VHH binders against R-phycoerythrin subunit beta (cpeB). Designs and how they scored, part 8

Target 1, 175 residues: R-phycoerythrin subunit beta (cpeB), of Prochlorococcus marinus subsp. pastoris (q7v2z3)
Amino acid sequence: MTVSKSNQILSNDRDLENISNKNIEDIKEFINTANSRLDAIDSITNNSHAIAADAVTAMICENQDSVNTKISLDTTNKMSVCLRDGEIILRIVSYLLISDDESVLSKNCLKDLKNTYLALGVPLKNAIRVFELMRDATISDLKSTVNSMKGEKEFLSDLISNTEFQFERIINLLR
Short names: E, the ipSAE of ESMFold2; O, the ipSAE of OpenDDE; V2, 0.75 times the mean of E and O plus 0.25 times the DockQ between their complexes.

## First folded at step 1 (VHH)

Design e06 (framework vhh_8ghr_2; at its last look DockQ between E and O 0.01; V2 from the best seeds 0.00; counts 0 for: pae E 21.3 > 2, unsure alone 62.5 < 65, grease 25 > 24.2, placed apart)
Fold by OpenDDE, look of step 2:
Structure e06 (fold): chain B 175 residues (1-175), chain A 121 residues (1-121)
Amino acid sequence: as target 1 above (175 residues)
Amino acid sequence: EVQLVESGGGLVQPGGSLRLSCAASGFTFDYSSYIGWVRRAPGKGEELVARISGYGGSTSYADSVKGRFTISADISKNTAYLQMNSLRVEDTAVYYCARLYEDYWTGMDYWGQGTLVTVSS
């Protein structure tokens, strides 16, 4: 029985007397899966700098035809902001994946993210693109991490979906 | 050791332009501070002229220089700049580069030696 989070009827009300060996195994599997999921999410944080850097670089490369080869001081500043916030966003996403506290999106620096970027002179289009690229890179990182793990990997699909969802929520703050 | 070194000051006529540079060493322009330009005119107190986030991008200016001065930073060079246009006699001062605390307009922890800007006909 694939103990998915959705099917975890871990009824605390289960009479200890009815704990079959099968139930124990199911619980073990659940715990193992949960730990694997946490480890996968932790990899996002561990690789956050690289993910953000790659995303920003990719975004720049995509816009090379439109951006005069001379990295203006303004461009450098904007890039730095993107790198900073990219890492922050990745940490927030990691938090959201672990916790059920979605209120974080309405709190802290994300509340006025759009206005902040406008004030910083960061084009929203570019910021959104960076976040999209980070999403893809994060998913790739999750896949890689989970594939290297031992044990059940059925949680990966749900984790990916949830990751996409969290990124979209954040991106929508800029729209 | 943290060091800020200003350059670019000099004598200029009213209406002229100067570009100041601040080369920072011993720390990087990161997400924990702002870089600012503070000036001290003869017989006057210190005035924060402009600041830019170490994160890059966010700028603020004193009303006295708004529209005439532009602060920028090249993170790759760990250098901040102050482009001063339409200079006035009242802009005459020693200009200092300073590292500012991130969320505090008045929180300056490191200063350069300053560069003199003289605006005179």
Scores: ipSAE 0.000, ipTM 0.195, lowest interface PAE 13.5, mean pLDDT 81
Fold by ESMFold2-Fast, scan of step 1:
Structure e06 (fold): chain B 175 residues (1-175), chain A 121 residues (1-121)
Amino acid sequence: as target 1 above (175 residues)
Amino acid sequence: EVQLVESGGGLVQPGGSLRLSCAASGFTFDYSSYIGWVRRAPGKGEELVARISGYGGSTSYADSVKGRFTISADISKNTAYLQMNSLRVEDTAVYYCARLYEDYWTGMDYWGQGTLVTVSS
């Protein structure tokens, strides 16, 4: 559930007047679940730089040459685009997990990402791998923050599935 | 004072096993920690061989060690490990433990002299 849906459910005075004590319990549970989702999303946002940097580093680890020198400055500069965009993508995923507004995936935001990477000489396979690793890291972050809140296992599975779905939508823009 | 202390290296025959330890002090391993093992042989550049997230999540390995090495972390002991199996002469190197964002990405000198692994018959 998004913030828009939460506001819509609570906006009608007539509906509130007809709510029984049982329905009030259901509303409290809904609000508590929404607050837990917001806390999980705040974790992603606050850790976005670390998650993106780790994903880039993991991709470099998996794809480094057997050459006996550190990654070149040129390669680092090209991958810095993935780091910057990775942070933006984490913010977009966070927004999509809260909001029904998918216009952020429009041409003005992400539609031309593939062409931009091609123009900059960023290998698409490496960019795809970075975003896959970011997806994995984000899911692990969600598990670590939410699992510390005993009794919320039910919504964690849904949140993970939604996170996987949003990342795959973005990754498919590069495929 | 932040410190990472590597241990567990030694002389081992080809096909043998060793477990390296990285004890952290001055900071706590947590979900924001991203730890890796970097090796450097004399006359060769450095290689990031393994990476783990502090939440006990995903791991990554260089192709040269994949299937033979396993990285792990014990948050309660504030210690990371590298289990090395099926060791080869080519694995001979000094092994360093590093925080990936703070140390590796900044190009810092590693905290200690590392731990030497020598694979020979």
Scores: ipSAE 0.366, ipTM 0.693, lowest interface PAE 2.5, mean pLDDT 74
Fold by ESMFold2, look of step 2:
Structure e06 (fold): chain B 175 residues (1-175), chain A 121 residues (1-121)
Amino acid sequence: as target 1 above (175 residues)
Amino acid sequence: EVQLVESGGGLVQPGGSLRLSCAASGFTFDYSSYIGWVRRAPGKGEELVARISGYGGSTSYADSVKGRFTISADISKNTAYLQMNSLRVEDTAVYYCARLYEDYWTGMDYWGQGTLVTVSS
């Protein structure tokens, strides 16, 4: 009974397929959402050096003398502290985006950041600008990463809002 | 000097709503200022419920209230608000409005006596 068996199999398989597809779809969406959040946050960590370096470079370019486009070596050397700290900041932000454990900021090397930068001669106005540029670049990375993902994207607005909050609190360390 | 005055507490049934207000004086909301709501249930410790930045309006919430409570601010009135929806018996507490110190991840203080929110049938 090739035709009868195929019809019976299709009828029973449709019922099982409907139930199985519904369960599989729910499981796929759960896994995709969790993986998508982790992949977005992992992208920030993997790109942390580039994000910080681009922010320092952009801040330097904003402050160059347009008539004489030479840049002070002393300013460039002082802003390299922001590059090192920028990578650390991006790791901390990534951790804070997946947890509410604010104690990590008290236990990390960002404690007393303003006094540290003053002692090192880092211009606070320029450091603030670097961190603002890092915030914007991080948000762009989140948007690009999440928009290129398949599946549910409802978490993007939460990630952006939390990223803005975490960067604002870090920037306030310098104010 | 900084002063914060809370209002809007009261008795409400489970599932109901209340809006708390915090009128501030002695400072202006800006990027260096955070206002938070802290609650203390009878016999329990303090919980930071919500906070809002003067810069950009960035907000954060405790997991216990996320999706139910909304903090906002009216800069022209120098006032912060906590909209409390879908209230539960476990939300019963005295709610305090507080300003962050310069070092906002390590401390806040309370400026008033608080406002009591009671959720019960």
Scores: ipSAE 0.000, ipTM 0.079, lowest interface PAE 21.3, mean pLDDT 69
ESMFold2 (binder alone), look of step 2: mean pLDDT 77; pTM 0.792

Design e07 (framework vhh_8ghr_2)
Fold by ESMFold2-Fast, scan of step 1:
Structure e07 (fold): chain B 175 residues (1-175), chain A 122 residues (1-122)
Amino acid sequence: as target 1 above (175 residues)
Amino acid sequence: EVQLVESGGGLVQPGGSLRLSCAASGFTFSSYWSIGWVRRAPGKGEELVARIDPSGGSTSYADSVKGRFTISADISKNTAYLQMNSLRVEDTAVYYCARDLSYYEFGYFDYWGQGTLVTVSS
C-alpha cells in the first residue's frame, strides 16, 4: 500500500483531484526509494521472530483476555486483535514504512492500544519497556544492513529514522 | 479523546498580520507528533502551509507562504501557533490545525480541528 490517508474534510471534486495528484507524487517518490524500503522490510521481516521472542510475547500473551475484552476488540477494525504480540507490531511497523500510515491502523489498532492493554491487565510500564527494546533491536538490525551498503546509505538512514519514529509513535500511545 | 481547537481567525487588511492558535488536548506534544496547518479556500483543494515538530523545532513551509508565515509550538501550554505576516487576499481560507503522524515532507493527519476563517480584504 502506498497511498496516503484520505482527508476527512474533502467536500468537492476539485479537492479530490488535488489530493489524488498528491498521492500520485507520493507513489512516484516511493518507487524511487523502493529498493531501500524493501531492504528495510526484509531486515525487519527476517529478524521479526528473534526481535519479538524475548521481548513481547511473554508479557502480552501470558494472560488470556476475557469475553468482555474480546467483545470490545470485535467492534474495531480486525487488525486491533493483532496488537497482542510483538511480531504483529513489527508487521504493523513494516506496513507503515510502505503505506504512508493507513488511517484504519491509526484509528482502530494503534489508537486503542492503551485501552486494549488496560483491559487485558497488562502493566503499561512493562509494555512501554518491551516496545523500547523492540525498537532498539530493530534499529540495530537496520544499522547492520545500512553498513553493508555503499551508494544507498542516506536512504537507509532515512528509513532507520522513520522506523524509530513509527515505534515512538506506538510507544507514545501507551503514555 | 484527542482534540485540536483553533482560534485567532478574522478579518484583516492586506499587508496585515494575524496569529492563529491551536490548543491540543488528549495527548502531549513530543517529537513523535508533528502539528500542521492546512488551509482550504472556496473552490480549491487543501494546502499544507506549515508543519512543526514541537520537540525538535524542525519546521517546513509551503512555497506560497515562505518568509511570511512562522509556525511555533509551546510544549508547556500544549499549543501550536501560526504567525501570519504580510497577508494577501490569496491567503483568504479556512485554516485547520492537524496532528501529523509523519516527519517526512508529505504528511498524514489523523486528527483535525474545526477550522478558523481568515479573510484578507480591504
Scores: ipSAE 0.000, ipTM 0.108, lowest interface PAE 17.4, mean pLDDT 66

Design e08 (framework vhh_8ghr_2)
Fold by ESMFold2-Fast, scan of step 1:
Structure e08 (fold): chain B 175 residues (1-175), chain A 121 residues (1-121)
Amino acid sequence: as target 1 above (175 residues)
Amino acid sequence: EVQLVESGGGLVQPGGSLRLSCAASGFTISSYEYIGWVRRAPGKGEELVARISPYSGSTSYADSVKGRFTISADISKNTAYLQMNSLRVEDTAVYYCAKGFDYLWESFDYWGQGTLVTVSS
């Protein structure tokens, strides 16, 4: 719907003689909102490796402090798959935050994620925790980026909700 | 230049509280890297007591301090903290603020000068 509305407004723009002031203001608002989204998402995309690596490391550290939950080196090596997948997931989430296009993240794309992790010997509990930490880090980045911008609180709230929704969908595939 | 400046150490009675601060300069603590507290007591090796990823908000603690110590970070002040409650004689140590991963912390130039915490009756 957001893309369709944009196409309608841009279609009206082709003929200068019939462009109303209201149509121009609508275009300005759409572009301004899109630019703010792009800036926030660009930050996430540019930091995708750090976000994913930080999440994997944080999960390992949480488990290293307890004798009963201490992660072996072998398991740590297997968790490196979550780093690669995490970066890819962050790119997909970033795209979904701009495009509203759910078809990019089809069920077929994610259908075998759980089975792949089981085959690789990746503990699902640990993979779930990594993606929870990635979700939290991404939301923190969005809050940090947008909180410095006066008047964009409603936009931030929408962006956070959408980010939570996309990550929860992915996390549920491992549950 | 990356620098970490610790403060807040001192002498305290058992059961007391102290808050250590670690002011960072030359980098942003919201850069997805860890900030942690490592202590060294006479006759003992180094112990990682607490770690925080300021970005993700994730924290971890040594079993010896769980429930008593709380690590936090204030991104706006570019400062990390260690709130130490219910202090015990065995918490007596020099506390160091460090940036990075525990496997590599010894190699980092980001270690502070350390702050002495003495718990005695």
Scores: ipSAE 0.000, ipTM 0.112, lowest interface PAE 16.9, mean pLDDT 70

Design e09 (framework vhh_8ghr_2)
Fold by ESMFold2-Fast, scan of step 1:
Formats: sequence, structure tokens, C-alpha cells
Structure e09 (fold): chain B 175 residues (1-175), chain A 121 residues (1-121)
Amino acid sequence: as target 1 above (175 residues)
Amino acid sequence: EVQLVESGGGLVQPGGSLRLSCAASGFTFSTDYAIGWVRRAPGKGEELVARIYGSGGSTSYADSVKGRFTISADISKNTAYLQMNSLRVEDTAVYYCARTWYLDEYGLDYWGQGTLVTVSS
């Protein structure tokens, strides 16, 4: 839904006496897309721990099979920081998908994340890989939660693009 | 010295097309930055219409231009582009190319001089 269309529907909803059949259909669409958005956000929030945990585990497993790179127990313990951070970031991303308020994941917050990882000796390449896997898993969760009907394809596409952009902000900071 | 120089603005009829260019100097397109196109119409605030993260990263568009505008980058020329199709009178504005690490309102650090786009018949 565009801002212009949303404002028109919101204005018309304030005066139910004058709603035409056209306006009623627009209101139904608005409510339906809002419900789909909430369902998607609820899914991400409820699965945030699993998404983050699975991403960290997958990254560790990818490196364990390498003959030239062995992940030590110390390194895996350091990577557990990405689990807590990943879960928090998923909750923030969920908020951003509803509010469009990018200031919640500010430059200072992202700068502090990188500085903390550097100070703790977290390998940035491994952290980047974790966030790439979290991005992919979140997008898959969105696709499974939102029913792609003819009228909702653009909505799902926008939600995916916004999710991808938020994760790219984090990934590019860590590079 | 970091510079962003816009070009390609001008007068166009409703329904027409324009391509804006943003030539960057003083830094190389990398994975540590984002480039956005911000427009400002007389009497209105800034609107971020399109963004691209790094040389091949994610793109995002304002609802007002989605499906009509396309942002892209040419790494070899260190230049970003905004392809504007199906132009409307309300697209009339000064268009700025801006760099940031994060493409948020508080993270825009270098702006071009702006290029005027007028959609009129």
C-alpha cells in the first residue's frame, strides 16, 4: 500500500456514513494487508531465537568440514555473541518492517556492534556469514507466512526488499 | 576530496523518461557505503526516493516511485544512475545524490549540488 492510498483510506474510514462500495473494498484491502504484515512480523519475532541459532550453527558446520580452517572451541564460544545479537537484530528488523523508523537501527548502534566484535576478537568474516544466513532464513520465513495472492505480490516483494536492505546495512558495516 | 556530481536533469513531458547520473570522486564504490537519491520539491522536505547498497547490493524505493524508477551502479565508471520512467508532474523536484554508510536520515554525509527535474507540458 502506498502512502497516498493509505492516507485516502484512513480519511474515508473516519466517516463510515459516506463509504461507497469502492471505499469498502479499499478498506478491506488495507485491513487484509495489515493482518498479513502482522502475521509476518509475529512469525519472525517468534522464530528469532531459532533463526539466529540455526545461522550460527550452520556457519560453524560450514567451517568444520574445511581441511585448512578449523574452528576452535574458543572461537565457537565467541560466536555465541552473534546468537544474542542476531536475535535482538531480528526483533529490531521486525519493528522496522512495521514502523519504517530506520533510526532504531542507527549509525551509532551499528558502529558499536562492529567495535564490540573487534574488541572481543570475533572474526568478522564469520559474523558476516551468520548475518547472511539469518537474512536468507528470514526471507524464507516471510515467504512461507505471507500467502502470495495476486493482490499481495507487491506487498510481499516490498517486505522482502526492506528485510534484505536492513541486513545489508549490517553486513556491509561488518565488511 | 569527496565529491558527488549529478547530471541528466531537465524539462520533460508527463509520461516521459529521464536518466540521472551521479559521478563519484574522492572514494571508490565499495561494500562499506550506500548511495541514495533524495529529492526536494519547493516547500517540501527531503524524500529519499531510491537507494542502492554497494556495487551489487540491495535496492529500495519510496512507494511514490516504485515500479517507475530504477537505481543502478556502474563500478568501472564509479557512477550511480537513476532511471526515471512514466514521469508525473509531482516528480518535479531538485534531485540530489547522497552518500552514507547507512542511508538513514541521520547518516547522509556527502551531498551533490543537485539537478533540477521539471515535468511539465
Scores: ipSAE 0.000, ipTM 0.119, lowest interface PAE 17.1, mean pLDDT 71

Design e10 (framework vhh_8ghr_2)
Fold by ESMFold2-Fast, scan of step 1:
Structure e10 (fold): chain B 175 residues (1-175), chain A 121 residues (1-121)
Amino acid sequence: as target 1 above (175 residues)
Amino acid sequence: EVQLVESGGGLVQPGGSLRLSCAASGFSFSSYAYIGWVRRAPGKGEELVARISWSGGSTSYADSVKGRFTISADISKNTAYLQMNSLRVEDTAVYYCARDEYPYLSGFDYWGQGTLVTVSS
């Protein structure tokens, strides 16, 4: 039913297959005890495109001055890479929420994200802001999804804390 | 035929309120994520004022209107709204309803005709 755009963006099919296989194994173990957790994580992947796009748009809006309503076209063009990477990051966060396998970060070239953005001329401050907005939107989505189910408060609190931790870890790669 | 039809513009005094409507036909809001309100003030460039994502149900606003404007939509009526409160003279502009995949990233694919909002004494 659901087609993920993040799967179409990844250029390394073997890494994607390895991530998917780990994800399936972890989901099978988890689903025996907590279907609501899987549903919450699925919500992130299903909404990844909207979350990433909304964050980029909001960052662009925030950079408008009260006397200067024009956005720099050069800056806007460079920030388009954050949309693609944002969707990939949301998928990675989703995997990290059900797996503690940190090798996923290395496989997606996140270890050198800062140098890549510098080489492409992407303003790091703007990229950081986009990912902060994605973090906030993801947490909002999780709260909405879990509150619509008979969830446990401890479970939701842990899920939110873990989400904040994973995003902060990724954002720190740009600092 | 894909069409966006705007209404609700007019003359209002500073501090007043106005609600703009954008009725869509030829497509469903539930099938497209991004509806925005873009304004163009006399002698100024275009500014994205507010946007709503149907898929995510999220909203965002330009800093100039945060706390004063609210974007919403009624899926059953296929209509988007912009509630404008505490209006200022500098809010005077032609307001456009626009559908696009990513505002300011991909360009707008369908626009309304625009509705004039004049804030003056």
Scores: ipSAE 0.000, ipTM 0.144, lowest interface PAE 16.2, mean pLDDT 71

Design e11 (framework vhh_8ghr_2)
Fold by ESMFold2-Fast, scan of step 1:
Structure e11 (fold): chain B 175 residues (1-175), chain A 120 residues (1-120)
Amino acid sequence: as target 1 above (175 residues)
Amino acid sequence: EVQLVESGGGLVQPGGSLRLSCAASGFTFSRYSYIGWVRRAPGKGEELVARISPSGGKTSYADSVKGRFTISADISKNTAYLQMNSLRVEDTAVYYCARYYSWLGHFDYWGQGTLVTVSS
């Protein structure tokens, strides 16, 4: 019962000569919303470093009462792991939002992440917070990117829900 | 063509106020850009006095200026501000506006600086 909108559009395209003007307008709206999806996801991918770096920065700001607090080399090294993995996570989430192909999230990779952080001495609480902030920033970016058409609102809602689900799934594996 | 241009510096008496502006060109303030104000007094190291983070306008301040300085940003004008109240002689410094896109303390773009002198 789960059918992709892509299959629906392809089916409609095969019978184009017999569809009504309303059906053509519906197809055009779907293509426009699909283009908005690709633009939004492309924005996330192109901004993945900035999103991840800003999330790490925000987590540091939350944990420091003052900007006079110097960041140690040890803290910087541990946070570099969160930045690198954050960028990778954003790219994986972007892929999942386009393809629904969960095979890229192998259970081995997700299980290894927590154990690797423990082995490296990366505080799980800080990593979880970074990824929560990345989730929030990504959702904010999606809302600002897709903002013009009536049909785009329903699609945006689905895209946001899917983004929340993917991030929570990853975050829960660190808990 | 990325540029940060500071303005609003000058001479002011102790207890006075100044508002510094930082106009950005060649890029747009976004949810992902971080803007900070860094000062350097003669014979002293650099001090990050205030920053506004990409987390919806979340701000932080150096203990030396907390409660006296306020950082803000006007995204529509692509300009950041530092409102400086209850100025002290020790606030005398060159103030730089800077953008951050990587590690905290590693700024990728800096303005030329604006001099603030607090004296009687």
Scores: ipSAE 0.000, ipTM 0.224, lowest interface PAE 13.5, mean pLDDT 72

Design e12 (framework vhh_8ghr_2)
Fold by ESMFold2-Fast, scan of step 1:
Structure e12 (fold): chain B 175 residues (1-175), chain A 120 residues (1-120)
Amino acid sequence: as target 1 above (175 residues)
Amino acid sequence: EVQLVESGGGLVQPGGSLRLSCAASGFTFSEYYSIGWVRRAPGKGEELVARISTSGGYTSYADSVKGRFTISADISKNTAYLQMNSLRVEDTAVYYCARIDWYGSLEDYWGQGTLVTVSS
C-alpha cells in the first residue's frame, strides 16, 4: 500500500523534526559548559544532509562497473529513503553524543528499520554500506575540525569512539 | 559556465606513477559538490574510478583501483587530483573529471580528457 508506505516515511520525518528541536535545546544548554565540544557536534548537525547525500552517492559509485549518467525513478526512491533515514541517524547520533539517552532509538522506530527496508525493497547490503560510509564520513568531519581545536585530542578520541559505537549499533539493526 | 579541465596524462611503463589534475571553474568546491574521475578505455565503456566529496573530503574508489589510486582536492585552488601508482596496462584510458550529483549521476565532464597510456 502506498498510504502505508507514506505514513512510515511521514513518521520518520516527524521524528527527525523532534530530534532536531531537542538537539538544538541540548546544544544551547551545553554552550555554557563546552564550546569546543559544541563546535565538533555542530559540524555533524550542520553537515547532516551533505554527509548522508555523499554516503548514498559513494555507495552507488562503488556498485557501478561503468558510468551511470541516468538514475531510474525506482532507484531514486530507494535512495531517498536511505537519505532521509541517514539524516535522522546523524541527528540521533548527535543527540546520543550529548545525552547518552537511548530512548530516542525506540521513539524513532529504528528497531523496526530492517523490516521497513525489507518491505520497501531496499537492498540491506546497500543500506548497510551507506551507513558505514556515513560513519566514516562523520569521523572524517570530526577529525577535520581538530585543526581548530587546541589541546583537546583526548575528548576528540572519545567522541570518535562513541560515534563509531553508535553507528555500529544502528548498522547491526540491519544485519 | 561550469568547466572541468583535465591535465597530467602521458606515457608510462607498467609499475610507474602519474598525477592527474582537474581545474574547476564556474562553481566552487564549498557547495557540497562531489568530484570524480571517469575513464574510458579503448573498446570499453566508461568507468568511475574515484570520487571525493568537496564538503568533507570523503573518498570512494572502484575495486579495480583500490590501494593504487588516491583522489584529493585543494578547495582553495578549486582543483582535484588523482595520484595513480602501480599502473597496469589495463589502466590505459582517457581520464575525465566529472561533477557528480547525490545519486551518482554525472552532471558533466568538460574538455577533451587526458590520455594515459601504460605500455612497456
Scores: ipSAE 0.000, ipTM 0.151, lowest interface PAE 14.1, mean pLDDT 70

Design e13 (framework vhh_8ghr_2)
Fold by ESMFold2-Fast, scan of step 1:
Structure e13 (fold): chain B 175 residues (1-175), chain A 121 residues (1-121)
Amino acid sequence: as target 1 above (175 residues)
Amino acid sequence: EVQLVESGGGLVQPGGSLRLSCAASGFTFSSNYDIGWVRRAPGKGEELVARIYPSSGSTSYADSVKGRFTISADISKNTAYLQMNSLRVEDTAVYYCARHYEILTDYFDYWGQGTLVTVSS
């Protein structure tokens, strides 16, 4: 909604007459931080496969009994589904961070995610854990980005908090 | 040594209720396992009727029993339950309690001996 607001101001010559020096500085800072936000989110999107794959692997490693159990062909297929869903979740989180459009959460594929997983025999505890690990990895990448962009810590702190919030909303669909 | 022991089976009239219990030993419900109830009628295949994820409390049911059966778990007693209401003749089967592995396996690794449920007209 902040991006839309700035565009509204800049698109109307009448509104420009009322812009104070403070508002101009605020808009300038907003544009600079918006570009940095997009760069950070782009990095996450570019690494979505690795983030999801690493989360699945970490979940398996946390389960010591599973590490020593022979996997079946059907189980391999279920792991592939969880990996695909993880990538989709990362794209949805990225979209929510850019657009703030919560209507995506009301789509049938997300709204009924828990029942869909139950019907398919996907272990909810494993799916929840994978998504928690993806959240943690994404936040770690964002915190690394803060150190690289020294002047943008406040904006990136907000981005990290928003990322935690969006992941928790999605994870709660499985709880 | 993992063991699952079922109890609570018996004879009941159509429309009646029964509660099955599954006492687990050799592992705890705080570990990474799911508990399922699987039934088999003579001449039929196995049917997974209900599953519970004790750590999350999440449950799932087969369409044939949805709305009639309720699965639950008591972590402190390390016991799972299947509350069966509005029983029908077609619910007559041997009911097994089974433990399911994590995502790395699609099969149940330990089974109880089974308990017979007979719904007579």
Scores: ipSAE 0.000, ipTM 0.095, lowest interface PAE 17.7, mean pLDDT 70

Design e14 (framework vhh_8ghr_2)
Fold by ESMFold2-Fast, scan of step 1:
Structure e14 (fold): chain B 175 residues (1-175), chain A 121 residues (1-121)
Amino acid sequence: as target 1 above (175 residues)
Amino acid sequence: EVQLVESGGGLVQPGGSLRLSCAASGFDFSSYAYIGWVRRAPGKGEELVARISGSGDYTSYADSVKGRFTISADISKNTAYLQMNSLRVEDTAVYYCARFYDSLWGEYDYWGQGTLVTVSS
């Protein structure tokens, strides 16, 4: 499905879709020849499904008192939305750690995320918890990589801080 | 069965107005991210025009139509509307009603047959 480049109604999220798809391709090619910093990011990208799936599962196990905000969608539909968005966000965060191009995860895209969750009846407290768990798992993976890499620990510490910052932006928007 | 049925297209002179309707069946608006309008004009491909959230509380518009078009919805009737004012020749296109599942990039998975809007003297 091709959309006109000059008059997009959702210029920020269509730019995100088009730029993200192109940049993910470019990143995968770059990572195949990269240094240890990019190896850590590649690990996150390759594990994005597992990180998101584990976070959703952990949140469900912790919280059985989930309150629907608008409608009574079944749990599997809510999980599918959170899982998909979680994987996409992890890949975008991985991209941001090497490109420093914050336009990919703009405030307009994040605002749309919150409104969609409200419309679908996804409890925002549950979505927040999923992203907190994804943040924690991603930081854990980075710390494991730092421990395994000799001579580059100082640089990977900055990646950990940047990861925390990006997830904090998402979590704060959903609050 | 999921269906989106558009109506309200037609021939109008520049500066005129039209109101498009989109009747949905097989799902509830409130269960999905957005309902909106995509248009296809010869030579330009598809253009996202307007979206309204399933809650009815959030709207967004293409820069080309801001201030001229207004999207609204009757959530209880599962019907979305596009009020088009100050129409221009470049607004001539087939307008499709679309359902958007993805909240982040606005990808759509279902759309209707389309309704033709012709702006000509």
Scores: ipSAE 0.000, ipTM 0.175, lowest interface PAE 10.5, mean pLDDT 70

Design e15 (framework vhh_8ghr_2)
Fold by ESMFold2-Fast, scan of step 1:
Structure e15 (fold): chain B 175 residues (1-175), chain A 122 residues (1-122)
Amino acid sequence: as target 1 above (175 residues)
Amino acid sequence: EVQLVESGGGLVQPGGSLRLSCAASGFTIDSYYAIGWVRRAPGKGEELVARISPSGGSTSYADSVKGRFTISADISKNTAYLQMNSLRVEDTAVYYCARGYLEWDSYAMDYWGQGTLVTVSS
């Protein structure tokens, strides 16, 4: 869904004299679905820092077998890049879910992300894992938000599939 | 200010089950901090048994407990749990709940509970 689609549906709703009851119900369902989608996306945006931070922490937890393991300052600084980029990626995914404008991927230099990370010494395996964990956390957040609204399962399925697709597209830039 | 309080330890027979609880205060378990369970058996070093990231989205387990132990969190109660199934004599240890964090220069456990004793024997 885009903002333009919402405006188009609202404009059509204004001309009730030529619309059947079935068409009016379809319009109402579309508007309700659009509102639920916006609420879900808003949840992602509001939780972007927490999602990214949790993913970085989880990746570190997966790779630590020892109690009180010290991670070098250099490694910590490099993982902070993933945290920053993770928040940006979540905002980009949110934008892509509301808009089909793929030009944002090129304009934000995401297409060259792998070379940038290599130049900065960011471990690609760790960055890939962080973004996979962010994807999983985002999907979990969407399921929680939609279920609390008692939304439609097909709507949730489509939103999850689109979210998975956008994350995989971005993650593949690092592979 | 920050406190972690464990409960649920005790004596259990081999093959039995126990659920340990870790009640957190002074911070929220759904925030940046992870919760881990660390055990220390008599005459042995510390072993990180399980971890859960904030939001409950990611977990990790020591190979010695994979498939037997499950870590979970209840955000509404600000409590983390360790469900221990198919217990073995070698699981006998003091179990500590600890808060994990990523700070500027390290990843470490900064706050620890008092520990709860788990004894697996006939």
Scores: ipSAE 0.013, ipTM 0.315, lowest interface PAE 8.4, mean pLDDT 73

